# VH-VL binders against AP-3 complex subunit mu (apm3): the designs that were tried, part 22

Target 1, 249 residues: AP-3 complex subunit mu (apm3), of Schizosaccharomyces pombe (o94669r175to423)
Amino acid sequence: TNEFFIHVLERVSAVYQPNGKLAFGTVKSDMECKCQISGMPLLLLSLRPGTKLGNVRFHQSVNLKRWKQHPDQIEFIPPDGKFTLASFQTDFATQKSLPVVVEAKNKLDGRFEVRIRNTGKKSVENLKILITIPQALKSVTVTEGNYIFRASKYTHMEEGILEWSVKKLAWTSPALVLTGFLAPLKKDANSTEESSSYSKLEHLDLQYKLQGSTLHNFKVESLKMLNHPDKKSYKGVKHTIIAQNVSFR
Key: E = the ipSAE of ESMFold2; O = the ipSAE of ESMFold2 at other seeds; V2 = 0.75 times the mean of E and O plus 0.25 times the DockQ between their complexes.

## First folded at step 8 (VH-VL)

Design n3 (framework fv_firastotug; at its last look DockQ between E and O 0.56; V2 from the best seeds 0.00; counts 0 for: pae E 12.5 > 2, unsure alone 73.3 < 75)
Fold by ESMFold2, look of step 8:
Structure n3 (fold): chain C 249 residues (1-249), chain A 126 residues (1-126), chain B 108 residues (1-108)
Amino acid sequence: as target 1 above (249 residues)
Amino acid sequence: EVQLVESGGGLVQPGGSLRLSCAASGYSISSGYYWSWIRQAPGKGLEWLARIYHSGSTYYSTSLKSRLTISRDNSKNTLYLQLNSLRAEDTAVYYCARDLGEYFYGSGSYQEFDYWGQGTLVTVSS
Amino acid sequence: DIQLTQSPSSLSASVGDRVTITCRASQSVSSSDLAWYQQKPGKAPKLLIYDASNRATGIPSRFSGSGSGTDFTLTISSLQPEDFATYYCQQYNNWPYTFGQGTKVEIK
């Protein structure tokens, strides 16, 4: 009892060009709260000074007049239990870089290679790499994790999808590598010969979860109970980045 | 089978200009890959000079960029290298080669040469 | 600008000998982006090995490559008469791409 929990979730959608430059991206953030404070508390949540919440939508209990005057302060009366205090989003071009970087190569004789590194300071969890495969796949080797290949007839698309799953990518780890070989195309329907022709790989997507980090320069500095200034409310603050739709093409 | 044939070499004077040609057959220069020029001075090693991507983008070695131009004529399936302000140090056999440097994503570099021409000798002599 | 230094610069060997050529890079060659070429007198270079250890199509199994980081080797397990040539390494890790100075393999 007498605790208030804040979970800041940052959901990322981004597209990168082949040269590694960001083409576009967005971050949608939610402040999900759980109130375990008895009574009818009037709370003041203070953020790091200078914090701006872009395109923000607040819970109905938020004092908008105070927020307009002090955009790093949120005054509100929470409902019991779970609720969303604020939702906001920004253009990703104004934020820190994502910590997972990828390099991918088409090589001789249908060989391809995908390298993944963690450039951040926290472990990346539940990493999935989805690689668009334009033809039959002969073999795959990974340094860590597991994979499954879904051929085009199972994807309802013109191409198959190779899904590489890695439970955890530590920030101290060396790069993880997937190496694959495309199967050559046959010359015709009744041929025993293969043409040694290979399409190029052109696309991959990433999904992952990053605990304890934030893309915005966002920090909860304090929580005060204004109508009971002699009582301290305890706060627990958790940050999670969810890369939902990070594409490379 | 891809074949590359260089021409346009010979004896040239210092300070002059030269245009080398590389006629390709068995593959269209505009259909894929990078296409490179590499040279080899007598008794010396290989030196990469320039590459052109199948879509037309050009790239040059840092040391020679000011004097080199790589170009092509897709209708003739021919690659060109222009050398300006020739010097004695430019005496070399000049090769063209198909360059497998294509990436689909990343900041890395990639270059392998699978087909080479026979080379054309350029001699710069006063 | 990655410099590649091969050793030895030349060697003499007999048919049947095992030959080892080294290539040292001035900086780490990440992803093992290193190739080996063979060049015979009056001929264009021919690709032997790519990505440090993969034989190109049609290259005999007596040729092998190994190494990573800054140190790479080309090995010819049993030298044949047609293998007397000059051998070059090439890195394509960082632009501009560079070659080693060559190693000449000569008959005794």
Scores: ipSAE 0.000, ipTM 0.374, lowest interface PAE 12.5, mean pLDDT 81
Fold by ESMFold2 at other seeds, look of step 8:
Structure n3 (fold): chain C 249 residues (1-249), chain A 126 residues (1-126), chain B 108 residues (1-108)
Amino acid sequence: as target 1 above (249 residues)
Amino acid sequence: EVQLVESGGGLVQPGGSLRLSCAASGYSISSGYYWSWIRQAPGKGLEWLARIYHSGSTYYSTSLKSRLTISRDNSKNTLYLQLNSLRAEDTAVYYCARDLGEYFYGSGSYQEFDYWGQGTLVTVSS
Amino acid sequence: DIQLTQSPSSLSASVGDRVTITCRASQSVSSSDLAWYQQKPGKAPKLLIYDASNRATGIPSRFSGSGSGTDFTLTISSLQPEDFATYYCQQYNNWPYTFGQGTKVEIK
């Protein structure tokens, strides 16, 4: 079995402003490999011509002289099994937009609503929506998935984080909706009267995984075995986007 | 309780301009919400004109955006609307209103107007 | 743009009547993103119903809203003397947000 697998992982951190503009973001990328080629193969991995890997760090087996002369070519002798061939970083602002669209609303009488949908062409996996709740939570309903409220350990107020979890969000799904109600605040400590005043929700965070898509125009063009050019080897390439810290505020 | 009071209406000539004021009390216009101008021509329905987010972002109706400016003075807690190149069809009662819509991110927004001023009449006639 | 068409444009009714006003959208509107307003002559509009079916603070229970997609309804279960007014629907599902043309409710 002479096979070599490359898994490109793109880990995204981003902050969006209320008007929908990106305030800042980063993409940290890794080329995770799995070598199932026996012997001591000398491999040449060719990337799309003109590819630049920002702040790259290579596995110790990479021929750095070759790479400096030809920055889209990576020559190396892989160890058996799993290893990281390269790690690099880019700014998110030059990338494709993320496929999960969020609309979050504060409504009358302490009601709030969070809507999510997938505008891409691939399913989104392990979606978590973390909603900062500034006061007591009266009720929650969701159209899909599960939720849990985690009270803050630093306050005796009933504030905390509402976590909404959805295992899969298909691109064909209608928008998913979480609806919640805040409990009214008391007017003062010595009164049984309830105020109609409600704090506003202002922050939420997303986490998710997207298989089979890439934010970067990175492409593996070929893999050649230089010391045995007459042998055939199978090359598998997969891309995963991990949105690990995407904030809206 | 939030109160909104419009002023600056009256008779204006075609081709002229107007600047309307909306004095707010009971809530700071820089502390939350959107703040909108809406008009109603005599015998006609309501037409939304412009809004400003509490952080300062502005939004305009497509048909009028070349002639409108929405602005504010936070120290006076006052919202303004400037409309230029006035026409007879700009004759209307002009209202300011608080818009309850709060958006974190996404396409679309919403307008639920919970507090309205009493309106100020603008008449465009020679 | 989503255009809203109300039916009827006007109606005459007696105190105690059940009144139904419809609002039809040119495109689908979420049932969460439609409001109803009441306006009396010479007065500013007043919010009655938000998110298609929720009463605003202080609105009597005789007012109710329903509907989804493109068709929405405001119902007044037992018309009172103070309910003679013009009623407007308003959508906030998609930018730009728009109003219906109004429905005038008059004394028979």
Scores: ipSAE 0.000, ipTM 0.370, lowest interface PAE 11.0, mean pLDDT 80
ESMFold2 (binder alone), look of step 8: mean pLDDT 85; pTM 0.826

Design n4 (framework fv_rovalpituzumab; at its last look DockQ between E and O 0.01; V2 from the best seeds 0.00; counts 0 for: pae O 17.9 > 2, placed apart)
Fold by ESMFold2, look of step 8:
Structure n4 (fold): chain C 249 residues (1-249), chain A 127 residues (1-127), chain B 107 residues (1-107)
Amino acid sequence: as target 1 above (249 residues)
Amino acid sequence: QVQLVQSGAEVKKPGASVKVSCKASGYTFTSYAMNWVRQAPGQGLEWMGWINTNTGNPTYADDFKGRVTMTTDTSTSTAYMELRSLRSDDTAVYYCARDSLGEYFYGSGSYQEFDYWGQGTLVTVSS
Amino acid sequence: EIVMTQSPATLSVSPGERATLSCKASQSVSSDVVWYQQKPGQAPRLLIYDASTRATGIPARFSGSGSGTEFTLTISSLQSEDFAVYYCQQYNNWPYTFGQGTKLEIK
């Protein structure tokens, strides 16, 4: 009834090198708010002291002069209902590591293995791993979750996207494994022998959701109502990391 | 023309089993996953599982694991669903449904965009 | 699992009028939603896939829209054959799930 909600959404885009090192990454963050306070409240949002928001864009109601003088304070008069208070972008390389680690191995006999584990302290939800399969699959097994092979609908090629879905990857879980076998590449027209050549898995994409964690050194310390200093209102703050464009080479 | 023709209605007692057949024609049977969906009288749709028609490997919904067996006979282009230990709340129409995309194998799930359905098989479980 | 919630449970509309049916997912399903029509005593029929693409042979009066968590099926000029139960289903993440249905009735 007399409440203000803040949902900090951190959307991650990253590319990892074969050795597991980060090649490129960004975090696009939004402070999504919902105002259920009547009247015209003048609010002061205080962040962790020393917080600096890079490349920030504010809602038009924000007192920019106040913010320039006190970069960890945001003064504003919220519109009723949902709105975005601030949007900002930071370099991923200066943040905490993502908790999902992926390893892919290819064998000379066409076997491949994709291992995934949670190195964090909270469960990862709605994990989806998209594996580009360059040639026919013979078989696939998984230790947990489900998979779908989405073949090309408009070609008679045997390639496609192998999608491995895991509803929840608990932080205490052992590594999950997908094992697959590729069929050999087609024979030459002049040979009765199968080629011993197999294409390697070069591209994996990840999507997942992580509640209650933040990649930023960002915290909401307080929310005060300046024009009603004795009036009490509830604030709720949630953090969500959405990994949507995370690729491994 | 794609057709899915199911076996006829059945009346069973509690504790019995039922096996429903679904004969496919008008397309390459092994190129499309086969799903099973049921609908209790006056109720919504409930997915039971699917089978990879090329490999014969089934995947069952959690609520049906241990009671259901899905199989195929590729030589007759026929899928089968057997439900064991029948209860009165298993009274339903049972449908087979073809996945709309499936020129190649699918994993433990299906695309679940069902473009062709069987006519349904009413299974009545009563004392 | 992802819960698909349809509203209203029953919608009463006159022939020739517009019907708007809603489907809400408990989490984002992108555009991975299908719509089915089921007439009494018949198997379901695929209407819309990928949230907005009409299946082959579906009349233009049927349209789908939405992305993320909220989806809509619109029938722009109802005909007598359109009075049926409509189901949405998501295929974004396993297990793939159906909504409970919306019954479209003649007023």
Scores: ipSAE 0.000, ipTM 0.419, lowest interface PAE 15.5, mean pLDDT 81
Fold by ESMFold2 at other seeds, look of step 8:
Structure n4 (fold): chain C 249 residues (1-249), chain A 127 residues (1-127), chain B 107 residues (1-107)
Amino acid sequence: as target 1 above (249 residues)
Amino acid sequence: QVQLVQSGAEVKKPGASVKVSCKASGYTFTSYAMNWVRQAPGQGLEWMGWINTNTGNPTYADDFKGRVTMTTDTSTSTAYMELRSLRSDDTAVYYCARDSLGEYFYGSGSYQEFDYWGQGTLVTVSS
Amino acid sequence: EIVMTQSPATLSVSPGERATLSCKASQSVSSDVVWYQQKPGQAPRLLIYDASTRATGIPARFSGSGSGTEFTLTISSLQSEDFAVYYCQQYNNWPYTFGQGTKLEIK
């Protein structure tokens, strides 16, 4: 077959403030390609007119002169098989918000609760929530998915990371909930007396995957083969958002 | 361990006032809000208001504004609700209920639940 | 203010059967709903908060669901101690309001 495939991966890094507002965020995007065109095709990839790629790094096969004159056009002779055509950075604030909404609460009785909802129109996959636990963890209950607690080996306070994994969060699903209970701190190292003192949870990280959506106004308009203009190049374009460094502090 | 113990039943005439006490034990009194809820015989629950036990700042339901006063004594871990100008339709069981206010590190919602209740105080208003 | 309407007013069910209780809000309350159980002569008992989260010590046969304006409390395999009055409450907006109650009684 005479096909060329493009997979645009948008990897999100973001930090949210306690009030729910975005402190900062970046999207690093890669155009991952697979070339199944025989010979040495000279390809012209056209993006939506007026597109400007930020901090772009190109595969060595790209004609930089054309790109400099026409920043929405990428001319190249692809290698066979899989390769990365371009890596670039986009402004997170000029697109849409992330579809996973988190509410996380500390209670003074040592209970904490993490609620997650999908506000988008597509299912979220491979959701992982990493919760920093500042003291001994007594129990955990989840409405869906699995959890693993990984204790820190450098602290006597039994601190660690609680990982909550959910395979799929459908856009029609009710909110998913994790409830945890911290063990009370002992009043003194040599005492059996428990206090009502609890450290607060302060940090939560998210990871997930979202197919078929984009965080920026990026579109592949066409793919032409310049050295065989009578031949129509096949293309498939796929967009995936990977949230891998989304933190709440 | 957590307990809310209320004062005993009272019989009052129309126009009088009543003051119900609620003594808390088994937790840090000033870390939880205290709510007052009443229930007329054979009827549902009616929220009257709440008090911030750390600051002493109350919030009253509209139906009770001008007739109710909520106070606390942090030295004895005791909340009080006084209802004035009693009417026959104020005959009810009056409950205190602890409100588990959480601290958010992300999110915008209010988090409210009444996890512990007093045993109730029957106030009967009859001529 | 937000009105919480419970249905049915009375539900007659045999022990071991399944009960489904409904609560509807006059406007969206997101998932900000609490369920209480009350037996005669006793204070209410917290069952479920945030629409679907069981409170500590509540048996798994109690479950809640819903979002927006419609909420459901389900009790599977009813026990003799489950026959009581059930109230929903919203905490989305002030004033926080209760439903009028559903009495669950022995058929």
Scores: ipSAE 0.000, ipTM 0.356, lowest interface PAE 17.9, mean pLDDT 80
ESMFold2 (binder alone), look of step 8: mean pLDDT 89; pTM 0.892

Design n5 (from g29 with heavy chain L100Y; framework fv_rovalpituzumab; at its last look DockQ between E and O 0.52; V2 from the best seeds 0.00; counts 0 for: pae E 11.1 > 2)
Fold by ESMFold2 at other seeds, look of step 8:
Structure n5 (fold): chain C 249 residues (1-249), chain A 126 residues (1-126), chain B 107 residues (1-107)
Amino acid sequence: as target 1 above (249 residues)
Amino acid sequence: QVQLVQSGAEVKKPGASVKVSCKASGYTFTSYAMNWVRQAPGQGLEWMGWINTNTGNPTYADDFKGRVTMTTDTSTSTAYMELRSLRSDDTAVYYCARDYGEYFYGSGSYQEFDYWGQGTLVTVSS
Amino acid sequence: EIVMTQSPATLSVSPGERATLSCKASQSVSSDVVWYQQKPGQAPRLLIYDASTRATGIPARFSGSGSGTEFTLTISSLQSEDFAVYYCQQYNNWPYTFGQGTKLEIK
């Protein structure tokens, strides 16, 4: 039972342009730990060389003097059980991309379509797609999952957010598709003619979880026990990406 | 109202190049991808590639890479397809075709062609 | 690449009868299938997209169905103007491919 567990959570907020390029993004990360090592171990956590921890906040047990001298090393005496070792920002690496690819279009005659694919090698979990609906919604069809329309309480209830939920998107799955239909806008309140004009959908957001992957070259290289070098201990390291708000505009 | 008008028929010798134009009207040109599809006499349809009309970035089918160039002129709402090093088996009708729907993300990944040009016959003979 | 195979190559039917055209994908394409009609000397015309949705202005006698690997186009009461070549196309995965066509002829 002499083990130390590290769970690195990368919380991503990103904005993508219509051509698929990243306009900007932030990654806010937490190192959540669980200590099952007896005594008062003095631990040294080493990160991949060149790792930069932006705006870092440490647990009170961290030796700040060592960190200032060696910014890729974190020396600490962990409390027993669960604690957060560090909270920080990391760079959003441009050579690694989020695995959920979205293709969305306004079709003619008030139809719209949203497609999602998993281009990675791991299943995507708890996928939620939030689609801003600018006028009355006529109908919706999905190939998988569930949906609910949440009308805006600050308007005449014509607009709102269409929420599409999918528990799991396997990497081997074909594209998942949502198809929707808007009710037509009237041409003019006093007109003798009705228009087939439709407002365009312009925005959607994604939320999801991805286990076992990282967006950058961040890596825990080693964990050493400095004050008892002849004692045997075990480490477990787990990475989770939480896409909190990935916007497409 | 949506209309795609292509340049006229052309006769070329093997080894020459041809550039076909496709002028769009009745819609916002830069909001819809433009595709090129050809049809040899008595044969089926063959997709050649597409161009993002907003960015000017093309994607070519593997069989045409190295011989085809697709471009746009947004000021005239015109798409162009140039095929180089022509061979006799390039004799075909060449069509431009608009992607269905106005993309707000992922333009060019949905290829449902709702409007087609009238076609341009290119004849390649020695 | 995904091969789209249409059958039959030629279908002879009388006006007023039902025609059923088949399109088979070499692997699953979900519902990502489009049907086109092409009359002699004309550009193709969009009939059906998303496997089953009629394009604007397409008569109700045209219907599409299927998912996965097998798709059908049905014309329930053939009119004289319906005798043409019909193509299916998949857009599930690049490269997006056409079937070879089915010619509808007057018996």
Scores: ipSAE 0.005, ipTM 0.466, lowest interface PAE 9.7, mean pLDDT 83
Fold by ESMFold2, look of step 8:
Structure n5 (fold): chain C 249 residues (1-249), chain A 126 residues (1-126), chain B 107 residues (1-107)
Amino acid sequence: as target 1 above (249 residues)
Amino acid sequence: QVQLVQSGAEVKKPGASVKVSCKASGYTFTSYAMNWVRQAPGQGLEWMGWINTNTGNPTYADDFKGRVTMTTDTSTSTAYMELRSLRSDDTAVYYCARDYGEYFYGSGSYQEFDYWGQGTLVTVSS
Amino acid sequence: EIVMTQSPATLSVSPGERATLSCKASQSVSSDVVWYQQKPGQAPRLLIYDASTRATGIPARFSGSGSGTEFTLTISSLQSEDFAVYYCQQYNNWPYTFGQGTKLEIK
């Protein structure tokens, strides 16, 4: 009882070119809250001075007049339990690198290899690598984690998505490797089964979670209860980066 | 058809420099790393270094650091290797070799060489 | 750097027989080994990669095996065109290095 929790989530969507340069990136951020303060508290949330919340949309309880006058202050009466206080979108900075580095290679004769490393200083959690497979998949080997192939139910070509899951990738871990082999395409029933007709892999997507980090200079400085100045409350603040749609083309 | 065509044989004096070219055709030049390997007469193969053909960033073997420069010209799909301060023991056939497999992302070398140039003999007068 | 040591230096074998060529790494290289064939006056040709996988167009009589520090190239029934020099190479750790070669010659 008498607690208020704030979880700042930064969801990243990005597209990288083959040379490693960022072609496009956005961050969708949410302040997800949980109110365990009894009564009808009037709260003032103060952010680090200079914080800018571009294209922000607030919960209906937010005093928009206060925010327009003081764009680092959010005044509101929270509902009980869970709610979203604010949502905003920003262009993510090209100098702030995501920590998961990918190297991926088509080999001749339908073989391919994907290598993943963590170059940051914090563990990456719930890592999922989604590999678009353009034809029948013969076999897969991974150095760590699990995989599953999800064939497309709408095509005749046995194409699909190979999902490689790793629960945790420590920053001290060696590179993780997936090696795969495509089955050759048959030309007809009379042809040699050892065909060299293989499509190339072209797409790879990542998903992962990084706790305790932020892409913005975003910090909650204080939480104050304006209508009960004698009462104390506890706040808990947590930051998470979710790399949700990180594509390599 | 994948082809790597190297410049012709060279004869050099000790202390001179040589620049060998390697023109690629039949594939996307910037999708494959280019390596340089030499072979002294009657001897085995010696790796000299590689270059990322997309970024132009080279990596050199320790024995050649300070004497070798590797570059590319992506507009002509050509790789170059220049070896300076030549000695008689630099007499060798110099090969360019394509790294195996097409990168769709990344900049590493896997050093599995599926196509090789015809070789360029460099003779250094002793 | 990782030293790749090939043995024997020369192997004399008759056509139709089996040849076994050895390659030893000074440190573990996992399965990161390739094998090349080189005939006189020619550039090397890729035979085997990832220690055991035949490159496209390589006859089934060529096979590779091994992991860690010891690797073997086997030619199960030698043909006249197989008499050449064979090199192993590791790509596990920088710098990537070649063995000194095994010459396979007709007996």
Scores: ipSAE 0.000, ipTM 0.441, lowest interface PAE 11.1, mean pLDDT 82
ESMFold2 (binder alone), look of step 8: mean pLDDT 89; pTM 0.887

